# Ledger of designs, part 28: miniprotein binders against q96jn8r1131to1294

Target 1, 164 residues: q96jn8r1131to1294
Amino acid sequence: TLEFLENHGKNILLSNGNRTATRVASYNQGIVVINQPLVPQLLVQVRIDFLNRQWTSSLVLGVITCAPERLNFPASACALKRAAWLLRGRGVFHNGLKICEKFGPNLDTCPEGTILGLRLDSSGGLHLHVNGVDQGVAVPDVPQPCHALVDLYGQCEQVTIVNP
Key: E = the ipSAE of ESMFold2; O = the ipSAE of OpenDDE; V2 = 0.75 times the mean of E and O plus 0.25 times the DockQ between their complexes.

## First folded at step 4 (miniprotein)

Design r43
Fold by ESMFold2-Fast, scan of step 4:
Order: structure tokens, then sequence, then C-alpha cells
Structure r43 (fold): chain B 164 residues (1-164), chain A 82 residues (1-82)
């Protein structure tokens, strides 16, 4: 079964059998990673459980191609300068460089209850799903193996893994 | 009025972005701080355009002060990125 790894940002508390991640302090140090590689056709979904509107930016979703079990996570996913493809706001980022200006809905405005999903297609394209709706290919030809990550940044203080 | 609501929303968003960027700059995430500061500058410039259209000299002056603050924080962030 899908779970968040025990290796995570220092402000994270895992609960519900490692299926719920809560950021218990500040606005950062909230990176979590799914416990198994994102293989083609696997749909990984998280639900936004709690938003703190004192912050302006919100969660980041994406993939990393380095092994996450012993990785020393930076304060935010955007500080990953190697092996990271991230969706933040409306942008798509590769290793800190914006590679697409507008893709899908604005992640900074998704309300509580939104279900966000990541999936690789058979050609290695990374897809974002929002409430079950495929937004298309955000990143083509993602190297494998890769791992889905969620950065509980800013507004987003809690997410839970949900079954498809 | 709708314009007053837009002004208040812009001010709220600008202040939140500046606060987040300042904290990120202190805690060692200068890349994200830079991005939030650039976003804040865009909202400040929108506020300045609204102030100019309204002929509101005090609002324009306040927006100029916010821009100066954003640029000062950005200067500190750029120094950490070197």
Amino acid sequence: as target 1 above (164 residues)
Amino acid sequence: SEEEKRIYKLLEDIIKLLEQAFELAKQGDPEKARELLEEAKELIEELMEIAKKLGNEELLRFAEILLKVAEQILKKVEEKLK
C-alpha cells in the first residue's frame, strides 16, 4: 500500500498509518515522499485536508529521480537543484528553472477537499490529475526510477493519501 | 466598492508575500524568497497603476514605499545566492 516515507521534512508528523502528513510548525520543512517508485499507470493521489490562509503560496507536487530514503531534504522543494520536476502555482519547474508558465489550475488556490494526483503515462510523461480530471502532460520523458513528492508549503498544512 | 475590495486584496497579498520572503531569506531558502519578491513586485506595480488611475497620491506613495522594501529584501537575497 501507498504510504509516506519515514524520511521527511523536519516539521512533518505522519499519522493514519503514514497516510496523513501534517506540517506542525512554520511554513516550510514539509516535504514528504511516497514509499514506492511512481511506475507507469500508478496514480498517486493526495487530498488537501487543511489550509492556513495566513500564507499566500501553497503545496507543491512533483517527482524526484534520486533515492529518497536517506535524502537530506531542503527547507522547500524549490531548493532542490538536481533531479526534481515540480508543479507550483501554475508553473512547471525543473531543478529551480521555470519550464512552463501556465499549466493546469493554480495550486495556490485549490480549496480544502481537492484531490491532486500524479501519474506517469506509458511514454514517461508526467500527468497532473485534479479531482479525477487529467490535466495533460506537464513533463515529458521523466527519467526512471522516480518518486512522487508533496511539499506541504505555506497554506497547505495537511494532506492524506487517497485511493483512486 | 469593487475597486476598494481589489486594493485591500492587493495590499493583503503583498504584505503576506513580503513577510514570507523575509522569513525565507532569514531561514536559508533564498531561491524561493526571490520568487515571492518578484511576485510581490508585480502586485505592487498593479497597485501603482490603480493609484495613478484614481489620482490617489497617498496610495501611490505607499506603493512606492512597498516597492522599495521589496527591492531591499531582494538585494539581501541576491547577496546570499552568490
Scores: ipSAE 0.000, ipTM 0.179, lowest interface PAE 15.5, mean pLDDT 83

Design r44
Fold by ESMFold2-Fast, scan of step 4:
Structure r44 (fold): chain B 164 residues (1-164), chain A 82 residues (1-82)
Amino acid sequence: as target 1 above (164 residues)
Amino acid sequence: SEEEKRIEKLLEDILKLLEQAKELAKQGDPEKARELLEEAKELIEELMEIAKKLGNEELLRFAEILLKIAERILKKVEEKLK
């Protein structure tokens, strides 16, 4: 079963058998990581449960290629300077550098109830799924092993892992 | 009416980004503050293009002032990153 790791951002509380992550304070310190490596054929999905429109930016998701169990997370995923490929807004970022200007829908505007998915294809391409629809390859040739990461940043205060 | 509504939304979004960036810098997140300031600059550039299309010199001048404000906040944020 897919769960969020016990190692997470300081403002996160896990519930529902570690399948729901809630950010209980501020706008940051909300990084969570899935407990299993993202291997080809595995579709990892989270549902946006609650948005607080006090903030302007929202959820970031992607992968990291370092071991997450004892990683000291920065305040925001966007501050990761190595081993990170992230989707934020409409951009794709590698270690803080924007590598694609416009990919998929704007993640800052996805409403409550949206289901976001990450999947690796057989050639190591990272795909984003939005409400079951494959958006295509966001990042080609991701190094393995890699781990799915969600940053409950800004507006996004709660997500839940859902089955494919 | 249409153009006025678009301008109002851009101004609202720019102001919100500038205020949030200032708050993030105070709360110890200068890297995210920098990112919001870069986004504010992109919206300001969009506002400048609309002003040019409309021949609205007052709006263009105002957008230039907003850009100077964003740059001043960014300079303060960058001092924390160094």
Scores: ipSAE 0.000, ipTM 0.128, lowest interface PAE 16.7, mean pLDDT 84

Design r45 (at its last look DockQ between E and O 0.74; V2 from the best seeds 0.00; counts 0 for: pae E 3.7 > 1.5)
Fold by OpenDDE base, look of step 5:
Parts: structure tokens; sequence; C-alpha cells
Structure r45 (fold): chain B 164 residues (1-164), chain A 82 residues (1-82)
């Protein structure tokens, strides 16, 4: 069963069998990691449950290749400088550096109810899915094992892991 | 105190969510109302934990009342989603 790990950002409260993550304070310290590593053809999906318009920006979605159980999470995913491939806004980032300017929909403007998915293909390409639609390869070759990461940042205050 | 301020902010947020959920349900958006209510429930549970940690029986009782309210609204909303 896909769940968020107990090792998470300081402002996160887990519920629903650790399938729902809620940021209960401020706008940051909201990183969560899904327990099972991504393997080829496994689709991992989260639904944006709640957006707080008080803040700017929104969730960051991506993968990490370091051991998530031991990770000391920074206040935001943007501060991850190693072993991180992230989708923020329309950009793709690797270890804090933008490697793609425009990819898929703007994550900062995805409405509540949007289901975002990550999937590795057989060639190691990381795909973004939006409401079940494959948006293409965001990262062409991701090291394995890797774990899906969600940063409940800014407007995004709650997400839930959903089954495909 | 800082803790009191935190509690007040949490309470305010919960109450706003409940009120907004009612409005959305009446406006024909029961799905969004449901989501707000689920958020409210989670925050109420947090409030309950805080109350227990502080040994604040009155706060705990109030939180329990809020939970009942949220669940009642949620029940009505879910009926609209059938």
Amino acid sequence: as target 1 above (164 residues)
Amino acid sequence: SEEEKRIEELLEKILKLLEKAKELAEEGDPEKARRLLEMAKILIELLMRIAKELGNEELLKFAEILLKVAEQILKKVEEKLK
C-alpha cells in the first residue's frame, strides 16, 4: 500500500492511514515522501485536496534518490541540492538547477481535485500524469531506486494518495 | 501566549472552513464543500490533540462539538453527491 513516510516536514500532519498529508501551519516545511520506490510502470498519484489562496506558489512534485527515511528535510524542496528532480510551476529542476523551462501544466495553477501522477517508463524516463493524461517525459533518465516526493508548499495545504 | 494564539488561529480556520462549506453546498458545489469539511475534520482532530496535551477539558469539549457539526454537514453534503 502506498503511504507517506513518517519522516516528513515539520508542519505536516498525516491522516487516513498516512495517505493524506496536511500542512497545518505556515506556508512551508511540508515535504512528504511516498514509502514505496518508483519502479517501472508503477503509477503513483496524489490529489490536490485543498488550496489556501492566502499564499503564492503551490506544490512541488518530484523524486529523490537518497534514502528517504534518513533525510533531514529542508523547509522547501527547492533547497534540496542533491539527488532531487523536481517539478515546480512549469519548470523541471535537478538539484536546484532548472533543466527545463516549460513542461506540462503549471503546477502553481492546478485547481483542487487535480490528480497528479508520476511514473517511470522502461527506459528510466519520469512521466508526469495530470488527471490520468500522460504529459510526457519530464526527466529522461532517473536513477533508481527513487521515491516520489511532494512538497506541500504555498497554496497547497492537503494532498491524498489515490489509486490509479 | 504563543500557544493560545496558535489555538485561536486554528479555531478561526476551522470555523471559516465550516462556514464556507455550508455556503458551497448551498451554491451547488457539494464536492468542494466535502473537501473543505474533510480539511476541517483533520484540523479539529489536531485541536483535540492539542487540548489533550494541555489538559484543557473545555477546549476538548468544544473540539468535539465542532467535530459533530462537521460530520453533520458532511452527511448532508454527501447525500447531495449521491
Scores: ipSAE 0.231, ipTM 0.662, lowest interface PAE 2.0, mean pLDDT 92
Fold by ESMFold2-Fast, scan of step 4:
Structure r45 (fold): chain B 164 residues (1-164), chain A 82 residues (1-82)
Amino acid sequence: as target 1 above (164 residues)
Amino acid sequence: SEEEKRIEELLEKILKLLEKAKELAEEGDPEKARRLLEMAKILIELLMRIAKELGNEELLKFAEILLKVAEQILKKVEEKLK
């Protein structure tokens, strides 16, 4: 079963069998990681449950290729300087460096109820799915093993893992 | 510490919002400036609550100064929106 790991950002509270993550304080320290490696054809999906519109930016989504179970998470996913491929706003980032200016919809504007998905294709390309619609390849040839990461940053205060 | 780092990040966010609001108020986008100021005031109130919980009197006084700055900019914005 897909669950969020017990190792997570300091402001996270897990509930619903570790399938719901809530950021209970501030705007940061909200990184969670899926308990299983993202293998080809596995679709990992989270639903945005609650947005706090006091903040301007929102959820960051992506993968890390380091072992997550005892990782000391930084305050935000964008501070990860190695082993990270992230989608933030409309950009694609590798280890803090913007590698694509415009990909998919603006993640800062996705409303409550949006379902965001990550999937690897058979060639190792990382795909973003939005409400069931494949946005295409955001990152080609992601190293394996890799793990799906969600940063409940800014507006996004709660997400829940949903089955396909 | 991680707690001090979180407070620093919140302060950076507030300061950036106030700077951008001041720029937009002068530049001729007072509606956007008002929205940013409303957001800044809410974050300043959060900072004040954190300061009270920690018993940090200096941080509380600084948050009160930031609130006064936000209200001064808001006054200029409201004059332009009339």
Scores: ipSAE 0.000, ipTM 0.076, lowest interface PAE 21.6, mean pLDDT 81
Fold by ESMFold2, look of step 6:
Structure r45 (fold): chain B 164 residues (1-164), chain A 82 residues (1-82)
Amino acid sequence: as target 1 above (164 residues)
Amino acid sequence: SEEEKRIEELLEKILKLLEKAKELAEEGDPEKARRLLEMAKILIELLMRIAKELGNEELLKFAEILLKVAEQILKKVEEKLK
């Protein structure tokens, strides 16, 4: 079954059998990682449960290609300078550098209840799903193994892993 | 201290959530009120754990009162969702 790893950002509290992550302080230190690596048949989905609109930016969604169990996470996913492919706002970032200006919806405006999904296709392309709808390939060839990552940043204070 | 600041920020957030949940329950948005109460209960349980770790019985008693308040509001919200 899919769960968030016990190794996570300092401001995260896990609940609901480690399927719900809550950021309990500040605006950052909210990185969580899914316990299974992505494989082509696996769709990892999270629902946005709680937003605090006092902040301007919202969650970051993506993958890391290094082993997550003992990794020291930075305060924000955007500070990951190695082994990271991230969706933030409308942009796609690799190791802190924007590589695509516009892909999919603006994550900073997704409302509570939005279900966001990540999966790999057979060629290693990373797909974003929004409320069950495939948005296409965000990243063309992600090294494997990789793990789905969510940064409960800014507005986003709670997400829950949900079944497809 | 860092721990006192953590406690004060947590308490402030809990109280704001409970206040807003009560307003939403009264003004006809019980689904959102329920979500706020679920968040508040998570934070109250964290506060109770911190209080136990510190041996702070005054804080623990206050957190228990906050939990009862959250449960009272939730009971009213659940009646509206029937």
Scores: ipSAE 0.313, ipTM 0.726, lowest interface PAE 3.6, mean pLDDT 90
ESMFold2, look of step 5: ipSAE 0.238; ipTM 0.667
ESMFold2 (binder alone), look of step 5: mean pLDDT 85; pTM 0.821
ESMFold2 (binder alone), look of step 6: mean pLDDT 85; pTM 0.820
OpenDDE base, look of step 6: ipSAE 0.090; ipTM 0.571

Design r46 (at its last look DockQ between E and O 0.88; V2 from the best seeds 0.00; counts 0 for: pae E 8.5 > 1.5)
Fold by ESMFold2, look of step 5:
Structure r46 (fold): chain B 164 residues (1-164), chain A 82 residues (1-82)
Amino acid sequence: as target 1 above (164 residues)
Amino acid sequence: SEEEKRIEELLEKILKLLEKALELAEEGDPEKARRLLEMAKILIELLMRIAKELGNEELLKFAEILLKVAEQILKKVEEKLK
């Protein structure tokens, strides 16, 4: 069963059997991590449930390659300077360094109801799915093991893990 | 105080969600209305926890009323989804 880990950002409330994460305060402190590492054939999907469009930035989606159970999370995912590969806006980032200027849709404009997915291919490439449609390889060779991460930042106040 | 401001912000958010959910239920988007009501219920439950921690029985009773309102709107929404 896929769940968000109990180790999460300070402003997160988990519900729905730990499959729903809600940011209940402020605009940050909203990092959540999926409890199982990504393996080939596993598609991890979250649905954007609630957005506050008064902000311009929105959720960050990606992976971390260190053990997440006891990790001290920063206020936002963009402050992860080690072991992180992140999709933010239209950019792809590795340890805070932008490595791709334009990949997939702009996450800052994805509406409520959008289903975002992450999976690894057989070569270790990280794929983004949007509403079931593969957007291609965001990161060509992700070290394993890795865990999917969502940062409920700015606009994004709730996401729910959904089955493919 | 900081806790009073937190409560006020939470109440405003809950009320806005309930209003929006009712509007969406009437305009033929009941699936989105249901999702907003589920969010509202989560926030109402948080408000109830805060009220219990503060020993604020008035706030707790108000949160219970909000929960009943959310559940009645949800029942109407679920009938439209049938």
Scores: ipSAE 0.013, ipTM 0.426, lowest interface PAE 8.5, mean pLDDT 87
Fold by ESMFold2-Fast, scan of step 4:
Structure r46 (fold): chain B 164 residues (1-164), chain A 82 residues (1-82)
Amino acid sequence: as target 1 above (164 residues)
Amino acid sequence: SEEEKRIEELLEKILKLLEKALELAEEGDPEKARRLLEMAKILIELLMRIAKELGNEELLKFAEILLKVAEQILKKVEEKLK
C-alpha cells in the first residue's frame, strides 16, 4: 500500500490514511515522500486536489536518493541539491542545474484533477506520466535506491495518491 | 503578528476547502467533495487545538461552528454516494 511518510515538511498535514497531503500554511515547507522505494515499473501517481492561484509556481515532482525517514527537510525541494532530481515547470533539474529545458507539460499550469505519475524503467530512466500518458524519459540512469518526492510548493496545496 | 497571520491563513484555507466541497457536491463529484471535507475537518481540529492553546474562546467557538458545517455537508455528500 502506497502512503506518504510521516516524516515530511513542517507545513504538511497527512490524512486519508496518509494518502492525502495538505500544505496548511504559507507556500513552502511542503515536501512529502512515498513510503516505499521507487523500484522499476512501480507507477506512483498523485492527483492535484487543490490549487491556490495567489501563488505563481506550483508543485515539483521528483526522486531523492538519500534516506527520507529521518531527513530534516528544507523549505523547498530545490535545496536538496545533489540528492534530488526534480521536475519543475517545464524543466528537469539536478543540483541547481537545469538539465532539460522543455519536458512534458508545464507543471505550473496543470489544473486540479491532473494525475501525475513517476516510474522507473528497467534501465533506471525516470518517466513522467500525465493523466496516464507516458511523457518519456526525464532523467536517465537514476541512482538506486531512490524515493518518489512531491513538493507541494506555491499553488499546489493538496495532493492525493491514486492507484493505477 | 506572525501568529495572527498563521491563523488567518488556516481560516482562509478551511473556508476555501468548504466552498470547493460544496461546489463539487452540487456539480456531481461527491467523492472528491468527501475528500475535501475530510481535509477541512482535520484543519478545523488543528484550529481548535491552536485556539485552546491560546485561550481564545471566540476562535474556539468559531472553529466548532465550522466543524458542524463540515459535518453537515459531509452527511449530505455521503447520502449521495449511497
Scores: ipSAE 0.000, ipTM 0.164, lowest interface PAE 16.8, mean pLDDT 82
Fold by OpenDDE base, look of step 5:
Structure r46 (fold): chain B 164 residues (1-164), chain A 82 residues (1-82)
Amino acid sequence: as target 1 above (164 residues)
Amino acid sequence: SEEEKRIEELLEKILKLLEKALELAEEGDPEKARRLLEMAKILIELLMRIAKELGNEELLKFAEILLKVAEQILKKVEEKLK
């Protein structure tokens, strides 16, 4: 069963069998990691449950290749400088550096109810899915094992892991 | 105090969620209303935990009332989603 790990950002409250993450304070400290590593053809999906328009920006979605159970989370995923591939806005980032300017929809403008998915293909390519539609390869070759990461940042205050 | 401020902000957020959920339910978006109510429930539960930690029985009672309200609204909303 896919769940968020107990090791999470300081402002996160887990519920619903650790399938729902809620940021209960401020705009940051909202990183969560899914327990099971991504394996080829496994689609992991989260739904944006609630957006607070008080803030700017929104969730960051990606993967980490370090051990998530022992990770000391920074205040935001943007501060991850190693072992991190992240989707923010329309950009793709690796260890804090933008490696793609425009990819998929703008995550900062995805409405509530949007289902975002990550999937590794047989070649190690990381795919983004939006509402079930494959947006293509965001990262061509991701080291394995890797874990899906969600940063409940800015407007995004709640997400839930959903089954495909 | 800082704790009081935190509680007040939490209460305000909960009440706004409940109010907005009611509006959305009446305006034809019961699904969004449901999501807001679920958020409200989670925050109310947090409030309950805070109340227990502080030994504030009045706050706990108030939180329990809010939970009942949220659940009642949620039940009605879910009926509309059938």
Scores: ipSAE 0.042, ipTM 0.526, lowest interface PAE 3.3, mean pLDDT 91
ESMFold2 (binder alone), look of step 5: mean pLDDT 84; pTM 0.816

Design r47
Fold by ESMFold2-Fast, scan of step 4:
Structure r47 (fold): chain B 164 residues (1-164), chain A 82 residues (1-82)
Amino acid sequence: as target 1 above (164 residues)
Amino acid sequence: SEEEKRIYELLEKIMKLLEKAYELAEEGDPEKARRLLEMAKILIELLMRIAKELGNEELLKFAEILLKVAEQILKKVEEKLK
């Protein structure tokens, strides 16, 4: 029953009962947020449906700690600053700073069909899952409440929420 | 206008997706072709909604033709995925 919120980046179209997000223009303005807070042990998963190799960078995943229902989304997730912890490429980012250089696989090279998951552990650690495999703790002690965020940036033009 | 630009961009993207899906359906990557066709159908449905909002019957008719093309390619893909 997880869905993307109706409040999203301006280039997004939701379909499939708000479970599929498509970026219909450009390379940016593609932020979507999951409707339910990310509570401990809830695994939120999205599948990469379509990549446009015209662009170099790809999808960004993470969490946002401000209320997303009425947020005026910026062009890219990195502009959310203090409110977001983001996985981009192989890096972990917060407030414009790279806080970890090499974590998990390179998100810019994940192929179509890849399933990416986010989960909080009981200690507030944010985990990335790739095709069902836990990559470990990307961010310790995430402030709560928080929501899972996907930025359909660059190459990634479509994602779909999939059940665990 | 902004609406004319949006329509143009949607048409270009739909056409590119349909061309690539047809190519992949022929060359034997039917799963990728299916994903591209699902994306094309979503964009075609968006184009239909825009055409209805504008009262543009010619654009709506064209979008319906594009949807039939997508469904024909999808049928070919489904045969290969059996």
Scores: ipSAE 0.000, ipTM 0.246, lowest interface PAE 16.6, mean pLDDT 83

Design r48
Fold by ESMFold2-Fast, scan of step 4:
Structure r48 (fold): chain B 164 residues (1-164), chain A 82 residues (1-82)
Amino acid sequence: as target 1 above (164 residues)
Amino acid sequence: SEEEKRIEELLEKIIKLLEKAKELAEEGDPEKARRLLEMAKILIELLMRIAKELGNEELLKFAEFLLKLAEQILKKVEEKLK
């Protein structure tokens, strides 16, 4: 059911029925988007499969509220200036502006095997789940429709969609 | 530069070959997938030589990663051909 879209960053290679994303070059150009809108009650989860310790920062995840099918992705998700709510390190960002200093665990230190999840609650609050544990509301009132986005940045070179 | 364009074109060709090989391996054409993977490996070896000549450590690690990926897909293909 859930798959990564064929429209993705140029350094991405999809496998396993478009459920595994591998960044095959450099440290950037690694944005992927889930093929279905993130609707309330849907828990979208990815597992970190491979980390390259050569890089210092790691995976970014969040949501975008623009249509992803033909979007021209920037080199990094943090360069998105519109319609983006992102979790990076310990911070929460809206269109490049840091709106929360410390939320949840540091994404730059999550090991291989970590399962990261995104879910909207009934009030439109965006939740981060880490290994099945709800970290709380990172962003209130996310506009709909929205789409789950993963940026395989820096250390994170492979992720796989996993079922709840 | 001409060299940068050459590297970008080589990278695009390798990525397309790997994507097509993976697709064919999953869709039940493992013989064609194997041929594409063999072609990809040749181009990856060329990329590794270019990276070494340039002293470009990032490009070399990238080429090594592509080789690992090609070999992982090839292993799955070889299992299907048994």
Scores: ipSAE 0.000, ipTM 0.169, lowest interface PAE 14.3, mean pLDDT 83

Design r5
Fold by ESMFold2-Fast, scan of step 4:
Structure r5 (fold): chain B 164 residues (1-164), chain A 82 residues (1-82)
Amino acid sequence: as target 1 above (164 residues)
Amino acid sequence: SEEEKRIEKLLEDIMKLLEQAKELAKQGDPEKARDLLKQAKDLIDKLMDIAKELGNEELLKFAEILLKVAEQILKKVEEKLK
């Protein structure tokens, strides 16, 4: 079964069998990683449970290609300088460098109840799914193994892993 | 750090431009005040971009507050230009 790893940002509390992640303080220190590598055909989905409109930006999601079990997470996923491909707002970022300015919906404006999914295709392309709809290839040729990452940043204070 | 100094410099420049614009508007030079406000808004946009790239939500919120302040001053300047 899919779960969030016990290695996570310091403001995270895991519950519901490690399938729900809650950020209990501030706006940052909210990185969580899925316990299994993202292999082709696996669709990993999280539902946005709670948004705090006190903050401006919202969750970030993507993949990392380094081993997550003992990684010392930075305060924000956007500070990852190596082995990271991230979707934030409307942009796609590789190791902090913006590689696409406008992809998919604006993640800063997705409401509570939105289900966001990550999937690798057979060619190693990373796809974003929004409420079951494939948005297309955000990143081609992602190195494997890779691991799905969610940063409960800003507005997004809680997410839950949901089965397809 | 160099990045921290760069942010501090941007904040100093923004604040100076906003104060100069207020003073010029008071002295009866609203056109020059408007020019300085345009410069301040450009620097605020740059600060917002830096905040987003750093993932610094508090800095982003502060930059948005500065933008609202600049727009409020601009509104009063535009009233004088009519």
Scores: ipSAE 0.000, ipTM 0.225, lowest interface PAE 13.7, mean pLDDT 85

Design r5a
Fold by ESMFold2-Fast, scan of step 4:
Structure r5a (fold): chain B 164 residues (1-164), chain A 81 residues (1-81)
Amino acid sequence: as target 1 above (164 residues)
Amino acid sequence: DWREELEKLLEKALKLWEQFKEAYEEGRFDEAEELAKKVLEIAEEIIKLAEEQNDEEAKEIGKFLKILAEVALQIIEKARK
């Protein structure tokens, strides 16, 4: 059973059996991590439940390769300087360094109801899925074990883990 | 990188703003003026960084802080008579 870890950003409240994450304050301190490693072929999906139009930028998602259970999370996922591969806007970032300019849709413009998925293929390639459609390989060789991470940044105030 | 830099600038501006309020309430107008000017400088740095990174949220925050600092400077001039 996939759930968000109890270790999360300070502005997060978990509900619905730890399957829904809500950012209850500000625009940051909204990092959540899935409770199990992203093993090959496992598709982890979250649905965007609520967007607050007061803010402009939106959620970030990706993977971390460090143990998440005791991490002291920074205010934003983009501040992670080690062991992180992140999708933000249209870019792909490794430890804060942009490694791809344009990949998939612009995450800052995905509407409420969008389902975003992360999956490792058999070769360790990280795939993004949008509403069930595989966008291709964002990162070709992710170290394992790794864990799926969502940063409820800016507009994105609530996400829920959903099945395919 | 730049998100962490933005967060540090924001934290600095908010701390300086709290110090401004204290100085102003205590009638320390010279000190309050210097604090408001520092907030204005940081607001302009936030706007510049936001424009370089195409971050509209950060740009709006910077613009708000700039207006806040400019109003503070006007109020100090009036309080001095």
Scores: ipSAE 0.000, ipTM 0.082, lowest interface PAE 21.5, mean pLDDT 81

Design r5b
Fold by ESMFold2-Fast, scan of step 4:
Formats: C-alpha cells, structure tokens, sequence
Structure r5b (fold): chain B 164 residues (1-164), chain A 81 residues (1-81)
C-alpha cells in the first residue's frame, strides 16, 4: 500500500497509517515522499485537505531521483539543486530552474478537495492528473528509479493519499 | 541551520518593529529612525537568505518588511518639522 515515508520535513506529522500528512508549523519544512518508487502506470494521488489563507503560495509536487530514506530535506522542495523535477504554480522546474512557463492549472489556486496525481507513462513521461483529468506530459524521459514528492508549502497544510 | 537563522531574523524584526512603535509614540524620532533602518537591514538579510535557499514565501516576507521599513522612514521624515 502507498504511504508517506517516515523520513520527512521537520514540520510534518503523519497520521491515518502514514497516509495523511499535516504540516503543524510555519509555511515550510513540509516535504513528504511516497514509500514506493513511481514505476510506469502507477498512479499516485493526494487530496488537498486543508488550506491556510495566511500564506500566498501552495503545494508543490513532482519527483526526485535520489534515495529519499535518509535524505536531509531542505526547507522547500525548490531548494533541491539536483535530481528534482517539480510542479509549482503553473511552472515546471528542474533542479531549481524553470523549464516550462505554463503547464496545467495554477497549483497555488487549487481548492480544498482537489485530487492531484502523478503517473509515468510507458515512455517515461511524467503526467499530472487533476481531479482525474490527465493534464499531459510535464516532463519527458524521467530517469528511474524516481520517487513521488509532495511539498506541503504555504497554504497547503494537509494532504491525504487516495486510491485511484 | 539556515531555517533557524530565518526564524531568528523574523523574531528580531518583530521586536524592532515593537520598539519602533514605542519610540515613535514617545516622539523619539532619532531612535525610531535607527530602528526602522535596522528592520531594513534584516529585510535585506531575509531576502538574500531566501534567494540562496529558493524560498519564495520567505523572499516575499522579506520584501514586505522592506516596504514597511521604507514607509516607517517616510513617516518619521514627515513627523520632523
């Protein structure tokens, strides 16, 4: 079963059998990683449970190609300078550099209840799914193994893994 | 480590803003000006730290503190005859 790894950002508390992640302080230190590698055809989905309007930016999601079990997480996923492909706002980022200006919906404006999914296609393309709708290929040819990552940044204080 | 530094900078800015309000209300404009300038310095430190760590929210907080400090300096200038 899919769960969040027990190695996570310092402001995270895991509950619900490690399927719910809550950021309990500040606006950062909220990185969580799925316990299984993202293999082709596996759809990993999280639901946005709680948004705090005190902050302006919201969650980031994507993949990392380094081993997450003993990784010292930075305060924000966007501070990862190697082995990271991230979706933030409307942008796609590789190791901190914006590689696409407008992809999918603006993640900073997705409401509570939104279900966000990550999937690799058979050609290694990373897809974003929003409420069951495939947004297309955000990143081609993702190296493997890779691991799905969610950064509960800013407004997003709680997410829960949901079944497809 | 830098996360603790950011938190210390934010707490320091908060205390300086509280001292600014006290100095301003008591007519101690030279002290208020010095305090506003210190907030400006902290805002610049927060912005630099945020840019180094790619922390966009911290950067926006730093930019907002910078605006607050600049407005405070303008208010002091106007209060002096």
Amino acid sequence: as target 1 above (164 residues)
Amino acid sequence: DWREELEKLLEKAKKLLEQFKEAYEEGRFDEAEELAKKVLEIAEEIIKLAEEQNDEEAKEIGKFLKILAEVALQIIEKARK
Scores: ipSAE 0.000, ipTM 0.126, lowest interface PAE 18.0, mean pLDDT 84

Design r5c
Fold by ESMFold2-Fast, scan of step 4:
Structure r5c (fold): chain B 164 residues (1-164), chain A 81 residues (1-81)
Amino acid sequence: as target 1 above (164 residues)
Amino acid sequence: DWREELEKLLEKALKLLEQFFEAYEEGRFDEAEELAKKVLEIAEEIIKLAEEQNDEEAKEIAKFLKILAEVALQIIEKARK
């Protein structure tokens, strides 16, 4: 079964058998990682459960290529730099650079109940799924092994792992 | 009550500034720029309201906040060079 790792950002509380992550303070320190490597064909999905709109930005999704089990997570996923490929707002980011301007919907405006998914295709391309709809390849040739990451940043205070 | 409104506006601006510094440090310059602009908007709103209320203390605090936001925007401009 898919779960969030017990190693996570300082402001995270895990519940529901480590399938629900809640950020209990501030707007940052909210990184969680899935307990299994993201292998081709595995679809990892999370549902946005709660948004606090006093904050400006919202959740970030992506993959990391470093071992997450004992990683000292930074305040936000963007600080992982070379280890992370991230979807934030409407952009795709790697190593502090925006590598795609407008990809998929604006993650800062997705409402509660939205289901966001990450999947690798057979060629190592990272796909974003939104409410079951494949948005296409956000990042080609993701290095492996990699792990799915969710940063409960800003507005997004709770997510839950879901499967069809 | 004006004092309560002022405190809420200042609290909002301080939270945005906190997010600004994190975004800036992580190289998220587009987000940092948006946050600094929001602080500037709040500062200008406070200046206007403080002038209507004859609250010189609030006006001076907001003028300082405006300077901080303007400096933040200049820093972003140079970082994106």
Scores: ipSAE 0.006, ipTM 0.355, lowest interface PAE 11.1, mean pLDDT 87

